VH-VL binders against Uncharacterized protein ycf53 (ycf53). Designs and how they scored, part 12

Target 1, 237 residues: Uncharacterized protein ycf53 (ycf53), of Cyanidium caldarium (Red alga) (o19887)
Amino acid sequence: MNRIRFISLILNLDSCDSNIQEYSRLAYVHDLNKLMDENFVSLLLIILKLAKNSKRLQPTYHNVYLFNLLKSYALSEIDGYVLGHFSRGFVNTLMHYKNAQYETLESLLSANNFFEANKFTQQILLELAGEQSKQRNWMYFTDVHSINHQSVSDLNHLWELYSQGNFGFSIQKRIWISVNKNWKKFWKKIGWINSNSKWLKYPGEFMWAVNAPPGHLPLFNQLRGVYVLEFIFDYYL

## First folded at step 22 (VH-VL; from b4 with heavy chain N105S)

Design g1
Fold by ESMFold2, fold request of step 23:
Structure g1 (fold): chain C 237 residues (1-237), chain A 120 residues (1-120), chain B 107 residues (1-107)
Amino acid sequence: as target 1 above (237 residues)
Amino acid sequence: QVQLVQSGAEVKKPGASVKVSCETSGYTFTSYGISWVRQAPGHGLEWMGWISAYFGDTNYAQKLQGRVTMTTDTSTSTAYMELRSLRSDDTAVYYCARDEWLSESDFDYWGQGTLVTVSS
Amino acid sequence: DIQMTQSPSSVSASVGDRVTITCRASQGISSWLAWFQHKPGKAPKLLIYSASSLQSGVPSRFSGSGSGTDFTLTISSLQPEDFATYYCQQYNRYPLTFGQGTRLEIK
């Protein structure tokens, strides 16, 4: 894959290209690493600046990874631009999220700290569900009706983007539908119960990395019933 | 406030069964699990297993598989642990403790303990 | 099963002493370890979870540290109410297992 293709991915111009859906997480990483040098890094930063100013830039699986890779180069011009224009995080800035907690969540996800990102996601959901849920430290099943639809979508989007499509409520919903909404088959496919149908022990038996089963994260407590997650799947996604 | 209140002490003969109750209050029973832990005289703590109050799913320590049954009664917010084919080395204080599947802080509340003595 | 080994098995100490109890796991358990205090005739009491996090209501003289296989509970200045048996407990995976206990006695 060539440099023009990666510029198109930053700009989200290839959404109609039939070959985009053929990228895997591993292929994207491999191809990008082959193309990076000092001149291309400088060009990508220029294109990023232009795209941000034009308001055309939308976060995608690919440009989120690219942005984080650029940051890893630790060049003073990159660091300065990031501090000046993306201090709240790449996705937060581009999507104009108002909830300051999503800034913290993005920081955790960008650092591959999925354990803390999962814990923080639970806190966000409790706050969105209202004061009673926050006080109890868990969500009673009817509290889900109080959650803002867009807030769930935004939360899910962060998980999708920083896991290269492997995590989030949306992938969990797709897997749930693929097993005809059978909860036990769903839990087994996403790795919440083992092959003997025993619930995994939190936190040590869960996988806190992108190589976990598709849909593995974020966790949602099923031993309080399936209603909340089912409602999210049916009505908020 | 959260309380776990266990049934009283029991004396049993070898070969008998015992069923210890753990009546809970101050929280939503079906939103948590219950673990059972025992301590024989002069010995340390031994985890026996747990039960989900919502689904009734269990996970038993392998050493007790086949001899232990854990159940719940949602209408009384009570968990039960039955141990069968009792032996003298089953003499212990039996505790119930609250368990939360997706929490780093387990066993935050315990019952007062139930002494089960197995002797002829 | 993950074996948890505590050292020492017992300690004699005076009020005001600093006491350190060690717990070793037979395999890596990350930070998924808790410490419990157990007094005769009472239920065990959770002191520390996640290796180093202090449970609410537990005095700050208790602290925990460690990761992987080696963990430590420290009591910085013993009080009369601290004489008890202390257990580490791993929750990295089922079955949950406890150390054999460390009995802390008044000298």
Scores: ipSAE 0.746, ipTM 0.890, lowest interface PAE 0.9, mean pLDDT 87
Fold by ESMFold2, last read:
Structure g1 (fold): chain C 237 residues (1-237), chain A 120 residues (1-120), chain B 107 residues (1-107)
Amino acid sequence: as target 1 above (237 residues)
Amino acid sequence: QVQLVQSGAEVKKPGASVKVSCETSGYTFTSYGISWVRQAPGHGLEWMGWISAYFGDTNYAQKLQGRVTMTTDTSTSTAYMELRSLRSDDTAVYYCARDEWLSESDFDYWGQGTLVTVSS
Amino acid sequence: DIQMTQSPSSVSASVGDRVTITCRASQGISSWLAWFQHKPGKAPKLLIYSASSLQSGVPSRFSGSGSGTDFTLTISSLQPEDFATYYCQQYNRYPLTFGQGTRLEIK
């Protein structure tokens, strides 16, 4: 994989979209690390800024990972200048999310701080569900109806993008459907209960890294019933 | 105001059983769990297990597996812990404490304790 | 099972002293450690959770630190009401386990 082909892939300029989707997360990371040097880092940052300015760039698993990695390699003054144009976060900058809290969530996700990202996601959902849910510090099942559809979609989008497709409500929904909407099979498959069907101890028995089971995060308390998560799956995704 | 009120002290013979109650008020009972913790005289605290009030799911300390049963009655917002085949080393103060799955700050409210004395 | 070991077993100290109690886990528990205060005839009281987060209503003279296997509870200026036994408790995994306790006696 050469640098020009790689750039085309991350900007979604390849003429064959199915080939782009077949490019695996591990192969992408491996190839990117082989190609990195100071000049290529600066080139990629400039290309991403220009693509942002043209309004052509859509966030993908690949370019989100790339941008996050480029921040860790950036050394030059021009790198710092270019990074400043994404100060609200890469995805937030491209998607113009309305809720300012999503800048904080993106910052946590980009730092691989999934524990705090999970907690902040629950806080966002409580605030979106209304003052009663926020005051109570948990969501009564009917409060979910007050949540804006787009807000849930935006939360899910961030989780998917920063986990390279491993986390988010949408992946959880797909797994839930794959087990014929059986909740106990779902919980076991995403790793919320163990092989003996015992609930895991929060936070320590959960996995706070991308190598967790698909759909493991974000968490949602099932020991208050399944209605809220079911509603999110059925009506907001 | 969240409150957990336990049943009174009991004196038992070895081989008997005891059932301690923990009546709760001031919160939505089915939204939380209850853990049971005991302290033998001259010893530290020992976690015995917990129960989810919503599903009735339990997780018991393995030392007590087979001798302990935890239950709830949602109509009275009350949790119960039954310990069978009592031994003299089961003499302890037994506490219930509120527990929340997916919370970092568990055991925020406790019952007053129930002294169970096992002697022959 | 994760064994929790506290040190010292007991402390005698004067009002105003700084007191430090340590707790060691037999394996890594990240930050999933709580501290409880237990007075005779009373229920235990949660002081600190997640190693360093102060529970609501607990005086700021209490603080916690540590991660991994080694944790510390500090009382920065001992008060007469702090006479108690202090327990650390891990909640990294089931079964939940407590340290053996540290008795703090006010001189």
Scores: ipSAE 0.736, ipTM 0.886, lowest interface PAE 1.0, mean pLDDT 87
Fold by ESMFold2, last read:
Structure g1 (fold): chain C 237 residues (1-237), chain A 120 residues (1-120), chain B 107 residues (1-107)
Amino acid sequence: as target 1 above (237 residues)
Amino acid sequence: QVQLVQSGAEVKKPGASVKVSCETSGYTFTSYGISWVRQAPGHGLEWMGWISAYFGDTNYAQKLQGRVTMTTDTSTSTAYMELRSLRSDDTAVYYCARDEWLSESDFDYWGQGTLVTVSS
Amino acid sequence: DIQMTQSPSSVSASVGDRVTITCRASQGISSWLAWFQHKPGKAPKLLIYSASSLQSGVPSRFSGSGSGTDFTLTISSLQPEDFATYYCQQYNRYPLTFGQGTRLEIK
């Protein structure tokens, strides 16, 4: 990949069909390492800041991934100044999320701390479901009706963006539909029960990395019934 | 508020079966699981297995596979553990403990224990 | 199965002493370890989970540390009610396994 291609990818101006994803995580790292020098890193960061200021830039898992890589290459004071304009987090800055907890969630996801990101997602969902769910520390099945649709969509987008589409409620729903909404088959495909249909032991038998089965995260307790997750799939995505 | 009350002590002969009950109160029974743990005299604690109250799914320690059956009765909020083909080394205090699938903090409430004696 | 080995098997100590109990796993268990206190005729009581997190209602003189294969329970300034047997327990994977126990007795 050449420098013009990187600029196009960061700005969502890819001349290729936008429905085709042509770059793997390793390809980004390889190409970036070949092209990097101090000036190119600064140029890309300045381009991102300008695109942010124009309010045209939308987050994708391509530019989310590239932004994280650029942070690791940033060396100069001007790089630090530009990065300061994304202090709330890259996605939060671009989407203007109002809930401060989403900044914490993004920080965990950007650090690949999926264990803490999963735990924090449960806290956010409980708070969104209302005071009774928060005090009880789990969601009674009717509490899900109190959750705002946009809040669930925002949570899902963060999970999707920081996992290159491997995690989130939306991929879970897609898999659930692909098995004709059969819950046992769904749990097996996403890796919540093993091949012998035994529930995995939390936390140690779960995978806390992006190479986990598609839909593996975030976790949602099924041993309190399927209604809440089913409602999220049917009405909030 | 949360309480687990187990059935009384039992004396059994080798080859018999025992069924210990664990009646729960003060929480939503089907929202949690139950683990069974035993302690033989002079020995440490041994996990026997676990049952989901919602689905009735189980996971047994391999040592006990084929000899143990765990069940629940949601109408009485009660879990049961049956151990068959008893041996003298099954003499132990048997405990039930509340379990939560996606929690880092398991076994937060325990039954009082049930002594099962298997004698000659 | 993951074997859990505790040291020492027993310890004699006085009220006010600091006591350290160690637990070693036969393979890495990250931080998925709990500590239980067990007194004769009583049910076990959860003290520490996730290696270092104090269970609600447990006195702050109890603390846990460690990760991977080596873990420590520390009791600062022993109290009369602390004389018991202590067990570590891994929950990294099934089957759940306990250490053999450490008896803490009055000197």
Scores: ipSAE 0.768, ipTM 0.900, lowest interface PAE 0.9, mean pLDDT 87
Fold by ESMFold2, look of step 22:
Structure g1 (fold): chain C 237 residues (1-237), chain A 120 residues (1-120), chain B 107 residues (1-107)
Amino acid sequence: as target 1 above (237 residues)
Amino acid sequence: QVQLVQSGAEVKKPGASVKVSCETSGYTFTSYGISWVRQAPGHGLEWMGWISAYFGDTNYAQKLQGRVTMTTDTSTSTAYMELRSLRSDDTAVYYCARDEWLSESDFDYWGQGTLVTVSS
Amino acid sequence: DIQMTQSPSSVSASVGDRVTITCRASQGISSWLAWFQHKPGKAPKLLIYSASSLQSGVPSRFSGSGSGTDFTLTISSLQPEDFATYYCQQYNRYPLTFGQGTRLEIK
């Protein structure tokens, strides 16, 4: 019974966006433990192979979560399928990302290693911003103009998908707009400053888990000015 | 090439104020912050607080809240720490150190230190 | 506030010796610990950050380890310029706090 719904969600045949976001953090883990036996795993892998080969499968944060959870079962049949069909990562494979660095970023996000994923995101942005930014190890405000829309979209998509919609530049922008573009209110809502309006100490006072405030990650240094992030929000999203 | 140069030693009486300067060079001043750390004779190092050069935002050690003010002057790339209502136990060497908000490593460059002596 | 306790308070050692200094935090600080070297009349010098990462320009005879509450600085083969006071410092949260120091002296 739950097996049919599981298949429908992983194949993106049953859209349940906002209603299951909180639900999926607990309910799918418990349901999966009761659903999975060798026969269902074998059937599911056959269905996924057929769906991938037909090129109809698109990533959603529902099926990204479910696929990642399926991998956690560590069964040799599942591992063999992942190695054979999704070696570059679930989202990377389905979206055909061209930059090999996005395979590393996806691997970090799928492992819930948000600390290293955040650092790697900064590395990618610096490399995309040009040689001067890479050598200096931070982005001067005009360097952001060298980064194209697809690069920002790809980074944001990975962060959204692997955080159940909790992280990414897009949710940061939404929150920023919801406070009438007031930077101090924005920083407080996303948890970069505390209730006394003091900047948090990196890295220990930040939360490196999906239960952090909405928009908490990725971090972007505001103590060099707001222009780069404002440009990303206004022109790239 | 990065350099932090502090003002000279000072002798003060209890109840007075002192303002120590930290002139920086060799990097973009507004892209980093400055922490202040002191060491009383016979004691270890004590963090006093920091200031961001870009916004002037501060965070002071609670022990010193109300007695300390940290400021910057971007036109001269200089940070300042003022300590008011001096007591004899404020006698210490005061250091400035470069600070970066989103860095795993801080205090990579330090000033040479400024001895402040508070004596009756 | 997170209290940092170093051990030993002082060490007498000879050139070529292996020296180990420990640092204990009053609560978990993950890996957010730095080690500094401090010589009389000089500013402190950063040696190790993130518990085990060697700062640029620091000799490879220095190494750091540990996570959580217990941390170690090791000097594998002591050199004459290594005689100094060593401080650990946590940066897990404000206020930033230092250990009381470990004085490394020539035997």
Scores: ipSAE 0.769, ipTM 0.901, lowest interface PAE 1.0, mean pLDDT 87

